# Designs tried in a protein design chat: VHH binders against Oxidoreductase NAD-binding domain-containing protein 1 (Oxnad1). Part 11

Target 1, 295 residues: Oxidoreductase NAD-binding domain-containing protein 1 (Oxnad1), of Mus musculus (Mouse) (q8ve38)
Amino acid sequence: AVCTQAASWGLKASTLRHLTLASIIKSRRKTDHLERTASVLRREVMAAAKVCEITHESPSVKSLRLLVADKDFSFKAGQWVDFFIPGVSVVGGFSICSSPQRLERDRIIELAVKYADHPPAVWVHNKCTLDSEVALRVGGEFFFDPQPTDAPRNLILIAGGVGINPLLSILRHSADLHRDHADKGRSYEIGTVKLFYSAKNTSELLFKKDILDLVHEFPEKISCSFHVTKQTAQISAELKPYVTDGRITEKEIRDHISAETLFYVCGPPPMTDFFSKHLESCHVPKEHICFEKWW

## First folded at step 1 (VHH)

Design z14 (framework vhh_7z1x_3)
Fold by ESMFold2-Fast, scan of step 1:
Structure z14 (fold): chain B 295 residues (1-295), chain A 123 residues (1-123)
Amino acid sequence: as target 1 above (295 residues)
Amino acid sequence: QVQLVETGGGLVQPGGSLRLSCTASGFTFDDYAMNWVRQAPGKGLEWLSGISWDSGSTSYADSVKGRFTISRDNAKNTLYLQMNSLQPDDTAVYFCARDLYDYSWGSEYFDYWGQGTQVTVSS
């Protein structure tokens, strides 16, 4: 599948022409999710969801598993939800990190929320309990949804910080498709996927076990490179083969450029801008570059 | 063009305090994480501290944790480093640097640096 639309956590070109400089500057800050994403299409379904599991992925990131009984609720790998909290006037925006097949099979989606002084994040970290109820609406144009008739594409996923969340959804979806391909009668095939995931140190890398389980399950199809920029503690023997000191380099990414490769970049605005501009300068078609900014 | 200018350095007694400032121009300051780095005489660069675009997150090197405080004023396009309990081994040229990515991702790979300001801790 060809990514025909690049998604961004910001204003689209047509919207920008109608706004003042103050509005443009504000859209680059951590502001209201609904305001920032006003031009992004949503699915019509508003679904009730109940918190069925709460875990911590790190000291600053809480993971929620939400049971969504509404059978009309669906999403594509990489999309996010508007997160409506009873009694909270501010609407949250959180990427789904589980796969579409997990929703189809178990009626569960997974969200991972970093602590912030923003009301939805405060609610998740300080007030949310098992059986808490929220409402969800799917949105976003940053997704991977290959069709059976599409030519196989290789994926390069570039994640920074909580930008791992939608990319983990894409990685998990890719793994689901590889499992389906192994089943009798399945002829559909997708290419390889490689994840580049950067954080300050290994303790801030989210979902390490989940990611490595997929690498070990599909070693010829799924690979990863963890990049750590300020590692002071000793790296465990299990992680050491997958960890590189220093940032993800432009040269390393250039080695993966081909007509069959799709790039998905998600992380802080400086990172997302850096890699998307670099890929564009290397003449990668815009429809082969998908990006989304998360603060 | 992008410019970063450090001020506030000087000579200070051991146990004293200094506040460094870094004024940014040529870019949207509150879009970027910012960092402080120093270089002692005859030594390489040492990263000291980073701050996110919104001041919501800060980090410090172990050598300065508890003694130095990073802060920013986005309305003034200014980054600060409050240095307390200064030691002779804090003698260095202090640089502010713009994070190419963010303070938690690419702190050693900064894209723009100031000229630096000299801090000398001596009796």
Scores: ipSAE 0.005, ipTM 0.213, lowest interface PAE 9.8, mean pLDDT 82

Design z17 (framework vhh_7z1x_3)
Fold by ESMFold2-Fast, scan of step 1:
Structure z17 (fold): chain B 295 residues (1-295), chain A 125 residues (1-125)
Amino acid sequence: as target 1 above (295 residues)
Amino acid sequence: QVQLVETGGGLVQPGGSLRLSCTASGFTFSSYDMNWVRQAPGKGLEWLSGISYSGDSTSYADSVKGRFTISRDNAKNTLYLQMNSLQPDDTAVYFCAKEYSSGWYDLEGTHFDYWGQGTQVTVSS
């Protein structure tokens, strides 16, 4: 399964530029998530959820694990939620970073929220406690959901900043499918996954341990390359083999182009525009390029 | 300190041309993507054009595509906007804007961390 052609082709240059303008406006005023994503398809289910675990992923990022008892609540790896907070009029938008299988098994989803001067993010960082209750609705057209009849595909995931969140969901889902194939014979074969993840420095790279745990569990199927653009501190010995100084290059991505490769790009508009245009200029089919923009 | 100074604005007649320049100082100009943004009277900000740090990649808003050309001279720390076939609705203050990080890969803060003071373009007979 790939991003729908409509999601890849429906975004005109004017729409992409409008998203850039919205980003500029946000520097003065915060744009509502519902306003920005008004045309994006939602699932019908509105589910109650209870905060069951709170962890600090970094000084600026808080991870929430939410118990969602409603069995009709489901999502595809890469999707996000509308986040409804009692007493808060502004609706949050947060990508699910856990896998669909985690929801099926434990009724838990995981969200990672970077601090921002925006009411939902302020609530998560300053007001949210264990047992806090919220309502969730799934949305998004950026997902990986391979079917048994699909030809095996290799995945290249390109993440910038908080764009790691939906790509971690895709990475975790891929790992679940590899695990099911190895252990149960219940899944079909899927290709390899390589994650390119860029941030300013190593302290801003989220989920490093979780990502490397998957790389070590499936070294022939899952790989990663961390990229740092403004690293000032020394890189730890454990991370050094996985870290490249400088940006993710066009050449590095071009080396992975093939008929069986799917590209998932998630990050700020300039990054997603850059890689989407580059891949298209290399004659990668539109249906093999999935992208989503996050601020 | 980072400084961006726009020049080249002025009064032109419809169908005319202007070339805007933005001189950058206080940072390694050749390491950052640059943009042009405008604000028309009584309207919000409109992004017009972007250019990669190397100059290899450019992008344009539909409203200016085919009429405006962005370019840069990294040796001179200067960004340019060549504006052709100007129309009255191109009347605006034009701003030079620096991307937050080297290259395309920083999500912290706004996509633009520094702006110039702007230069006024008026298209009128």
Scores: ipSAE 0.000, ipTM 0.167, lowest interface PAE 11.3, mean pLDDT 81

Design z20 (framework vhh_7z1x_3)
Fold by ESMFold2-Fast, scan of step 1:
Formats: C-alpha cells, sequence, structure tokens
Structure z20 (fold): chain B 295 residues (1-295), chain A 124 residues (1-124)
C-alpha cells in the first residue's frame, strides 16, 4: 500500500476566520503534539511501556528502548507514538525508529529524542531512568506496509535531521522483509531502497552505523547517500564513500522517478515542501508521495 | 522570554519592492533556522522561504523564487526578506517563524514561535 498525505499549508476557512493576533501569540507557547495532530488517525490501544535501555545516539539525541508487554500494541513502519508521562501534562510525539518485527519478536520499540526545552524532551533527557513507566498510543499516516498482492516498489527515502527517525523504521522494515525472503522463502519481494539523508555535518547524522550495517548486509537492495551542508571537519574514512557535500539535489531525486517508485520525505518544513512540490511538478502521482514534517 | 517582531510592511504598488525585518530575542539566534510564512485573505498559511542558522543554505517556495531573497544578520539577531516585483497576489500578513522546542511532531504546518505579523498590501 502507498501512503499519501493531504497537501500542506492549507488551513480550513473556519480556522482562518478564527486566526487572530491573540491566537498567533498563544501559538508561540504551543509545543503540544496532541494539539497539532488532533485530526491525525490514532490506533485505539493505549499501552503501558517501561524504559529498558537508554543510550545516546549523539550528544544531543537520546535513544530509549521501551518494553511494551501489551500484545495488542502494534504499529506500521514510519508511525509515531503519543508519549504520555506520569506527572507531565504535555504529551510528547515521537516517531518509532525500530521495525515492526523488533516489536513482534522482543516487545521493544525504539524512540530517539533530541534535547529541547519542551517538557517531554526535558523529561527524557533529565528525569527518565531505567524502569520509568510511560503510556503509548500509535498514530500517523506516514508508513510503509506492503501487502503480498502488491507489485514490488522501489523506495526513495529523503530525510533531514530527526526526520531520519520514521525513515529508519521504514529502512529497517525493508531489511527485515529482504531477510525473511532470503531465509524463509515465504515473504513477498519488495524493490530496492535508497536513503538520502541530509544534516549540517556528519556528527548530526544519526544512526550512521546502523544504516551502513544494513547497506553492507544488502548491497544490491539497500543504498544510501549522506549529504552535509556545512561540514568543516574532515570526514572519517569509513563515511567518505557515502558522503556528498551540499544539499540533496533535484537532479539526484529526478533520476529515480518511475512508475515503480514510492517517495517518503521527512524533515523540516522547507525541505519537505521543496521535495514534495518538486515531485508533484515532475508529475509523480500523489499516491506515490508520502511526506511528514518534524519539529 | 522569546520574541519575534516583524517590521517593514505597508502599501506598495504592483512591481514595487519592500524589505521586511524580523528581530529575535530570548534565544541563541544563530543556532536556529528561520522562516518566512504568509497568510493571504481567504487562503491558508503559505511557507515562503527558509534560511539555516549560519545563513549557508536557503530555500524558497516556487511562488516567490527569483523575486524574494531571504537573509540574516546573526550579529544583530535579525532576519530579512527582500521582496521585489511585488504582485497583487502577494497581499498578505507576513510572519517570521522558528522551531526552538525541538520534537518529532507530526501534522500540518507548525513552528514553536511566530512574530505578530506585518501587513503587506499590493494595490494601485
Amino acid sequence: as target 1 above (295 residues)
Amino acid sequence: QVQLVETGGGLVQPGGSLRLSCTASGFTFSSYAMNWVRQAPGKGLEWLSGISGSGGSTSYADSVKGRFTISRDNAKNTLYLQMNSLQPDDTAVYFCATELDYGDYVGEYYFDYWGQGTQVTVSS
């Protein structure tokens, strides 16, 4: 199945008529995930989860592994969770970066949270410990969940900053499907996956080792191109073959346009809008473009 | 604590130019990307342009590409939008906006902090 999102930048007429300077001033104080995503679909299950591992993916990004014992809790690769913290009134919104198969096998999901003066992020970075308990609810329309009867599709993933989080879930899911096809001979075939991942410098590129491990495991099915827009330090020898100086270009993306290709774009609004509009201008069908903005 | 204040709007004739400014305070301006967004009468919010914290990268909506130029002066904590070849369809309230409280929020357009907006009217 393919993922499509409503065109961005359009507010309903009722919302426009009620958008006053006072409302705009109040919006400066809003970092509430629930308010921003009120119209986005959620699953019914509210599941308890316990923190079972805490690591740093970078100096500014903390990764949590959460044990979710409730067997009714499930998600599709690319979806996020409402993150409910006891004693914290603000609800967090974090994309799941692990695969659905990891949840099925180990009852674990992984979230990666960048440091910010936002109450859920402050809690993750300053108060969260092993065995801390939270509640989770799955949401989102940005996902990759191919069905056995679907024609094989090639994926182009375009990530900026923490937009990598849901795209890593999709990349890991794709790898799981390739592994199942090779090992079990029961799964259906999917096409190739290429990740374009942009950040200011290599230290801000998250999950580099995990991504490259997948590229090395499936070199004919999974590939990546890291893009750095303001790299001043020398790039390590292990990363040099995968790093391009400068933005992800329109030309690079255009070379991958075909009837068999699905595009997933996740990153800051300028990047997401740029690539979504560019793909539409190249006459890629809306059902072949899935995009999600992150904040 | 955090404030964004836009100035420079006004009435201008078609084909004219305006330079908008946005002065930021209460955060480390040079560490964050800044954006210009507008809202025209009867339309939704439209993102126009973005600039990285250092000023090294910029991006533009197709509707303004070639006519508008975004820039910043980090020493003065000020964001600029130079608007040339203005058209009646550019009539809107213009906002500067940024995301400071970082999170993986999903949904329609969102920035943590917005200015009050400055009205630009293009008519003869």
Scores: ipSAE 0.000, ipTM 0.185, lowest interface PAE 12.7, mean pLDDT 81

Design z23 (framework vhh_7z1x_3)
Fold by ESMFold2-Fast, scan of step 1:
Structure z23 (fold): chain B 295 residues (1-295), chain A 125 residues (1-125)
Amino acid sequence: as target 1 above (295 residues)
Amino acid sequence: QVQLVETGGGLVQPGGSLRLSCTASGFTFDDYAMNWVRQAPGKGLEWLSGISWDSGSTSYADSVKGRFTISRDNAKNTLYLQMNSLQPDDTAVYFCARDRGIAVAGTEYYGMDVWGQGTQVTVSS
């Protein structure tokens, strides 16, 4: 046999599902982090959801806004959903990129799906329309859910490619908390957030406008650094102050290490492993490093 | 061109052993979890075993746990299945399949998006 294509069973017949428990793809760092919080690995609620808006974040990434009427449906910033599509036997897994407060206020969550030959991604890109109905179940152990009694923490978010999706949720949640602190005069203090986001070029950086809007709203609390590794075109004047040529460096990350700092790393396995190993070598406590790998 | 090719199948007596290999090309092999799946005559697909991209995690179906061992060599773009204590009901076409997980944390469901053409294993008395 010389060539093999995508599984023929995926679209026309039943697909073979691989059920992966968190304990099968576990990490000591994730386990330590879960012990700190009242963590629920997966919500029991299976909720119906309706597509209410479709946009293209880039030529290869579609953003969906889903209306979830079920009031028992909730999530923590950084979590993902099991994505059940009628007539599609393969279950998708997509990180929520909107904040928990958006769900509480509007009953809306946002997902951003990169094109792939995987059946749920194919459905999102080729078949999904307004009013399409799906079912959702929340899962995941990669999240930021600070409690009022917790000491204030600074966040360093390190994103690569589509790994921005759960980190944008965390960034948006942090902005919501800063807004609540300013408006409601809360005694609960939130630390600073800095996002490092790497892609090949500026056109592959997702949510640039949304990220910069948050930086401009909270310039003393939220900052970002976009890194481009293969930029050949000229960078727009609006982006220039935020863009650095080259990879996110160990030195840049090391400068942010302190007892008060939490690190969230999400991206391709080589990037995620590199930074997790580097942070460990710098004696960052395991419970202060949270990571998630995207395939 | 994305491709998976299985080798190592054949005829073996009950109680014997076989080692299957699956060679990947056209994609970055060490970015993906990989699976072994089989189909016995007249039956549907049965998932047997999975291995993470870094070999840090493996999983097995109850029917093969303790008898089969999944492994990979990322430098050679090759996935292996060591099959010991083979039984007549292990007779099937064996496929390797690429796992296209979108998230790896928590409880999740993965589909297989690239499959080999299969290699026949016959366990006969």
Scores: ipSAE 0.000, ipTM 0.125, lowest interface PAE 16.0, mean pLDDT 78

Design z26 (framework vhh_7z1x_3)
Fold by ESMFold2-Fast, scan of step 1:
Structure z26 (fold): chain B 295 residues (1-295), chain A 125 residues (1-125)
Amino acid sequence: as target 1 above (295 residues)
Amino acid sequence: QVQLVETGGGLVQPGGSLRLSCTASGFTFSDYYMNWVRQAPGKGLEWLSGISSSGSTISYADSVKGRFTISRDNAKNTLYLQMNSLQPDDTAVYFCAASRGTYYSTLSEDDYDYWGQGTQVTVSS
């Protein structure tokens, strides 16, 4: 044994072995998108899509814009796609981070894919080029789709890592609704939206400029708090007002609990389980807590 | 060498108080979120409280809220847990642990970067 600090655990070795085994078993289960989501409802449409833009959001995350000409293809903010790649037998699962209105206007959806040894992610990072063709099918029950007769609701969005992807879709959709209300006066109103987004440092926070552009456009309706747990580099002056040192706290989330508030949590399973359990312990109704696990 | 050393444990009567200290060395303490975690005999790990690197954001498990207070002194590389109104169910080994953020409803030891040796707290008459 090399590390003597762990040896001071005494009889806790059995607890460590148990937790490690449970983690391994869960990890194997989660790697198959189609198997993991077999019970989740899909739309019937299988649509062809072409890659029309490729960018990097970070060194580890590549963004794709896909042109989807099929007018029967539609989605609700927060939903994902089954991602079918010619020549790749494994089907990918990726949340749409663009808004439904972007699809209606431009026939474009945006996906952001973190590098992983999983074959669809490898294809996106290593083989995908402009005009590459894929097939898409919409799925998922994690979405925000307010109806005109619905009472206005406040949204609290809690994101970790790539869990920002479906929450950015919801944030962008909310902005679209506020824009429609301001321009037309007849569009139904929604409440405020606050995003809590956690990463190790500011470099790992995705879509910072896109998020802040929405905050600046709708300062009375949209707000955000970026949380960093291991920030060693200096934070830029533009970003500093929006960054909090440390994790998203239970108290901060609890301060937003009301009858009008809906919670959307998306991120790694430990984060998602923690916040959904905390909200339930605070007696938030199950129908006001929406969560989805991505890793 | 990285070390987290807990002190202040011991035997206390129900309703009593104890103050735990955790002294860190071998890493930049002020860069880390710090946690208190306990393990009762025959049970798994239970997260109790966490405090951000600056000390500005603090949270508690419902089982200890209102009774325990977490604090830190970055100049001394020391984490504290003030425990009041102690109950027999608080009997456990108490660990300090350094992390990149604690969001877990169920704890894995792999979710923490560094762990202390643990200090025994026994609440009994």
Scores: ipSAE 0.000, ipTM 0.165, lowest interface PAE 11.8, mean pLDDT 81

Design z29 (framework vhh_7z1x_3)
Fold by ESMFold2-Fast, scan of step 1:
Structure z29 (fold): chain B 295 residues (1-295), chain A 125 residues (1-125)
Amino acid sequence: as target 1 above (295 residues)
Amino acid sequence: QVQLVETGGGLVQPGGSLRLSCTASGFTFSSYDMNWVRQAPGKGLEWLSGISYSGDSTSYADSVKGRFTISRDNAKNTLYLQMNSLQPDDTAVYFCAARPGSYLYDLTESEYDYWGQGTQVTVSS
């Protein structure tokens, strides 16, 4: 597995004393995808892709299934695409939430795009139709790709908001490997995976059914804990056993620290920086902490 | 609707103590980092202290370190500032403020500053 490290977010007390809250908030605003990821490696393949399915995962999030006929196009679970739209000069950046095995089998990748006042997101929400064509290029250093010779590792996945997208890819890939192990008999073993996923309310928790289907298929290997911070509506009986009111706590994550555990953190920068810094302070090796910032 | 209401201000003698409270409503208080900020007459805003959403981490400006203690009660949606060894230079309007940049925010929440209306603290003989 390849892990990257985020610098811990923080302003010194002396600088905070001289700043307004508005300037502190503005300093944490996201940059454009190409500018933010200018130094990140890309695969050389630029592939045409056609929209073959559009669904609404939540009131604010559209899911696209893209058919990618080019057999040289491939990715590792957790990676994203540069999203090139004909007639749109701004290039989008979206994590792939489907598994590598889905691409190999069906030539399909899945993207989930939250509405934003940003040209690629506006196009996805307002102009994209079935058979719309785009171009894709794979990038990213945040991924899970275990090899048969690797020591078995347990995964702790910490997701916030749309940061679920690459972590769902990792979760789905892990499930594919467990399924292959059970059905085909591998010489290697992979460990357990637990997902911590936070959003404001249950309607903003993406892919709940897909996640719970995997938990039910592999109850000894896959588990999850949903966290909601502003839940006002009644929680359904089906979700209630998996939902905790309030933030993912340092203590909950700390209880999973061991030599065999890899941590994948993906969400808004404050969340990602907070957990990455906390894990470092608990002496988790840097190569066991993988993180990526998404809004 | 988001609301932050400060109470506990007043007149105090030099060397005295006051405890400020800030009661929050309209947002998930336990998911926000909370701050105390003050403004003395004719001066700009000065950040004094911050506390993490859980209450486990605190930070203080050098001007108040060792004299002021920030705390919170998430069950009561209330932020506190215990002020000891007060000096005339501590005379100011004291504001509580929530940072929407907590690690669980989404894009919509990151656009809002939540501020209280302020409470007056006067340190005078």
Scores: ipSAE 0.000, ipTM 0.220, lowest interface PAE 11.5, mean pLDDT 81

Design z32 (framework vhh_7z1x_3)
Fold by ESMFold2-Fast, scan of step 1:
Structure z32 (fold): chain B 295 residues (1-295), chain A 125 residues (1-125)
Amino acid sequence: as target 1 above (295 residues)
Amino acid sequence: QVQLVETGGGLVQPGGSLRLSCTASGFTFSSYAMNWVRQAPGKGLEWLSGISGSGGSTSYADSVKGRFTISRDNAKNTLYLQMNSLQPDDTAVYFCVAGSEWDYGLDLPEDYDYWGQGTQVTVSS
C-alpha cells in the first residue's frame, strides 16, 4: 500500500512504485516465484536496499550483502525476500542466509544466488555491481523464532544444495542466541542444533568455513555432518572429520527423533519429499516438520 | 500512518475458546472489508473469514464454519474473531487484513491493502 521512499539511496520513488505495481498488479506475466508463493504471507514493508559487497561462494553461486536502511524492515531466520530489480519485470525469490541480529546490528542481509537461466539470477550474476539498488519484501513460513516462554527444542536441519541458504540463517540465529545466553545470562535456553548438509562433492558445499566456525565456537550445542555423493577429489584435512561419503540416511535421521525435536528440511524436491514423508511415517507430528522446496 | 494491531492470542486447551481483536488506525475502517487469515507452523497462508465494511455480510472457510464468528465495531475501529471448539490444528499466527473490495481471491498477499503483524494462538494440553 505505501511505496518505499528511497530518494536518499538514489532510487526514484516512481521506480519503486512502478516495480511494486507493475510486477504484482499490472504485470503481463506472473513470475514463477510469485505464482509458486502466491498464498505465502509477506511482511507489509517494501524496503530499498543497496548492494555493498559481492563474493563468489562457488563458481555457480554468488553472494550479495545488501544494506537496508529502513528500520521497519525485519525478518525471521529462514525467511526469504521478493527481489525487485529496476528494469526487470520478473521478481526474484531468494532466501536470506544471514541472521536477524546481523540486520539489527549492521542493517545488512546476505543472499546467495545460484546461476540459473532466469532473469533475476541472470541479473545478479551478469549485471549486479556495488551500489546497485533493489527493493525487497520479506515472506515465508519456513522459519525458527523461539520465544523466551517456549520449551527448549532441539533442531535437526537437513539441507541439500542451495537449500542450505535458509538453514544457514537458522543456524546463525541459533548461534546468536547461544552467544547471548553466554554473554548476557538470559533466563531461557535454546536446545542443540545439528546440520546435515548434502552435495555432490565438497566444492559444492557452501559456507563450509562459516559453518565449522560455529561448530568450533559451540561444540556442545552445534554440530554438523557433511555428506558427499560423488566425491572424486581428495577431501582436505580440515573437512575429513565432518564428511561422510554417501547420502544422508533415514536411520541417521531416525536416531534424532524425540518429543522435543524440530525438523527443518530444505533442498531439491526428491530429497525434501523423501525426508518429510519418512518423518511422518515415524509419527513425528506435522507441527515438528518444517520444509521448503527449491528446484 | 496505517496500523493494524492484533491482540487476544495465547495458549488454550483443546475445546477451549479465544476472542481475537484487531484495532485499526490510519484509514477509513468502515470503507474496508476486513479478513482473518492464519499461518500454521510449516504450512501456507489460509483465509478464514471475511466481513463487509458495514458488517452486513460475512463469509467463512469450511474449516472454521460453525466454530468461528467474525464481527466488527466500526465506532471503535475494531475487528473481532470469536474462536470456539479450538483444536490443535488451529495452532497458528492469526493476521488481521484489510481489503478495499469483498474478494476471496487470496492469489497474492499484495491483493490485501493492509496487514497486521499477527498474534500467536497455540492449542495444546
Scores: ipSAE 0.000, ipTM 0.078, lowest interface PAE 21.8, mean pLDDT 80

Design z33 (framework vhh_7z1x_3)
Fold by ESMFold2-Fast, scan of step 1:
Structure z33 (fold): chain B 295 residues (1-295), chain A 124 residues (1-124)
Amino acid sequence: as target 1 above (295 residues)
Amino acid sequence: QVQLVETGGGLVQPGGSLRLSCTASGFTFSSYAMNWVRQAPGKGLEWLSGISGSGGSTSYADSVKGRFTISRDNAKNTLYLQMNSLQPDDTAVYFCARVRYSSGWYKGTYFDYWGQGTQVTVSS
């Protein structure tokens, strides 16, 4: 089984044909998480969570570590949560960027929230403190959950902006599986992972140290290519080997197309649509292309 | 556009009764199943009760069955929770929640919109 797009564009094409112009305009302006993902499956568990750490990944992105004591709460790498805030009527939607094993071991998940003029994001940036309590419900069909009987697959992850969040979860999960394989001996075969991650400049690339730590731990299994489109400052010596000036190209992606490769694309709609369409035009099976749009 | 506003919370003595209301706007109220959910201090969300769009079907969590009654007035776009035999452990913030795209299932995890909550405190 392969993933499907988790984030809906809201309305099916056939439904739009029967709406008034005013209704269509209202739908376009509606950026509500629950509205966009109304058709996406959720897990049954709604769990309490407590904020146990707050950090900044960039000037505009705040990271939360949440303690989730409920043992029935679980997720697959790449999934997101409905984020319920007491006293806030709007429900947030945030991808989990930590791995399933981190939750199993420590009962912790990590979320990274970009500032936006949207009540849940405003709450995270302006009101949230240590020990703040929220409720979480897992959703999403954009995930990587290989089984021992599955054929080994290579992963190509294509991230833009905060679309790195679910892809970092997948990357971290892949690293956990490679670590388990090394520590416990041969359990089952898993393929390689390459991350392509684009932002305007290096300061907008999130989790650089965490990503490179994984590359250095598993250099034969995990690799990355950072892309910067509007870099004006000099790039540090540590990052320079991993940074390419300019956009992620169709040619670079095409070089990785094979029968055993799965593609995960996550970022703004223009980027996600561009690469999904390109992969489909190269005759990659639809079931080998997972994509998720974050607005 | 969609708004859910809970009212009717307050301080009540053990064994007392209280009725919560949820006023809905911005959608066709009768087309959606509605739920009541609460959050006690230091605890997660607990689903309490659900009602179908027509009001013909209801369900309750075991913790409130026989004590709480969910109802709705579709002409007034209002959902109600009648709470009887209140106990100190019923102290919580109570939320009204909508189930989007009714498929005949009105209990569970299909909450689309929910209100800001109303505080209920049960103490002597």
Scores: ipSAE 0.000, ipTM 0.129, lowest interface PAE 22.0, mean pLDDT 80

Design z36 (framework vhh_7z1x_3)
Fold by ESMFold2-Fast, scan of step 1:
Structure z36 (fold): chain B 295 residues (1-295), chain A 124 residues (1-124)
Amino acid sequence: as target 1 above (295 residues)
Amino acid sequence: QVQLVETGGGLVQPGGSLRLSCTASGFTFSDYYMNWVRQAPGKGLEWLSGISSSGSTISYADSVKGRFTISRDNAKNTLYLQMNSLQPDDTAVYFCATKTYYSGSRYLSPMDVWGQGTQVTVSS
């Protein structure tokens, strides 16, 4: 398993005040995907895609299934797409939440888009219809793609909010590999996967049923812990065994540290920075910590 | 009262063909994406094929690509599955189902309707 980390650059002391202002001016913009990700590697293929299913994951999150007929279009679990909409000048950026095997088998990818006043999100929520056509290009350095010669690794996935999207892709890919191995196919053995997923309340936890279906299918290989920080409503009986009140703790994560463990962290910058720095302070090798910030 | 009814199942020899129909009532069939799903004895549900409301976008599971063809007739409120080159492991109960759907600039009411199923047995 290969992972990537975002680089960070500090300023020298405070000797030059104009450098402090330049740093503020050069801060990343949340709504311009192409500008924020200009240095990130893309695949060469630009593929046409058609919307073939639309589902509401929550009141604020809409899921699209896209048919991508171009056989040269492929991705690794955890990657995202540049999303080009005819007539919309702003390019969207959305993580793929389905698995690579779903694309290989059915030529389908799945995207989950939270409502925002950003033109691509507005288009998905207000204009997008079945049979709408878009163009896609794969990018991203946050992925899980184990090779047959790799030693088996355990995965710890730490998700916050919509950061679940690329981690669900990784979780689904892991499940696909376990199915392949069980069928005595060409699959190589991989380790266990545990998902930690934090939101304010259970209604903001996305894909709960999909995640629990995988836990129930592979109880010895896949596990999860949902964390809620501001839960006021009653938690359903089916969810109670999987829900913990309060934040994901440093102690919980530290209990999973070993030479065989890879960590994938995706969520808001405060959360991703917090856990990435904590893991580094626990002497986890840089190559074993993968993170992606939602800006 | 929204309803889906599957017909056309039966016993067929390996290598044979069957055409399944699914008739919709109680809702505007032409507004909804439709699916075929099956369940083999002692196994879970397997999605087979889907078709958009207009019929222009179609997808298939790898297990049935090249052998099965999904189609629809919106004037007759009917979904079809043409099954060719049937194999013993195609033996299952076959269901049709809707999915929630977004049309234009609005959300349609949530809808997730399943039929009762029709039995297909492939045996000599």
Scores: ipSAE 0.000, ipTM 0.101, lowest interface PAE 21.7, mean pLDDT 80

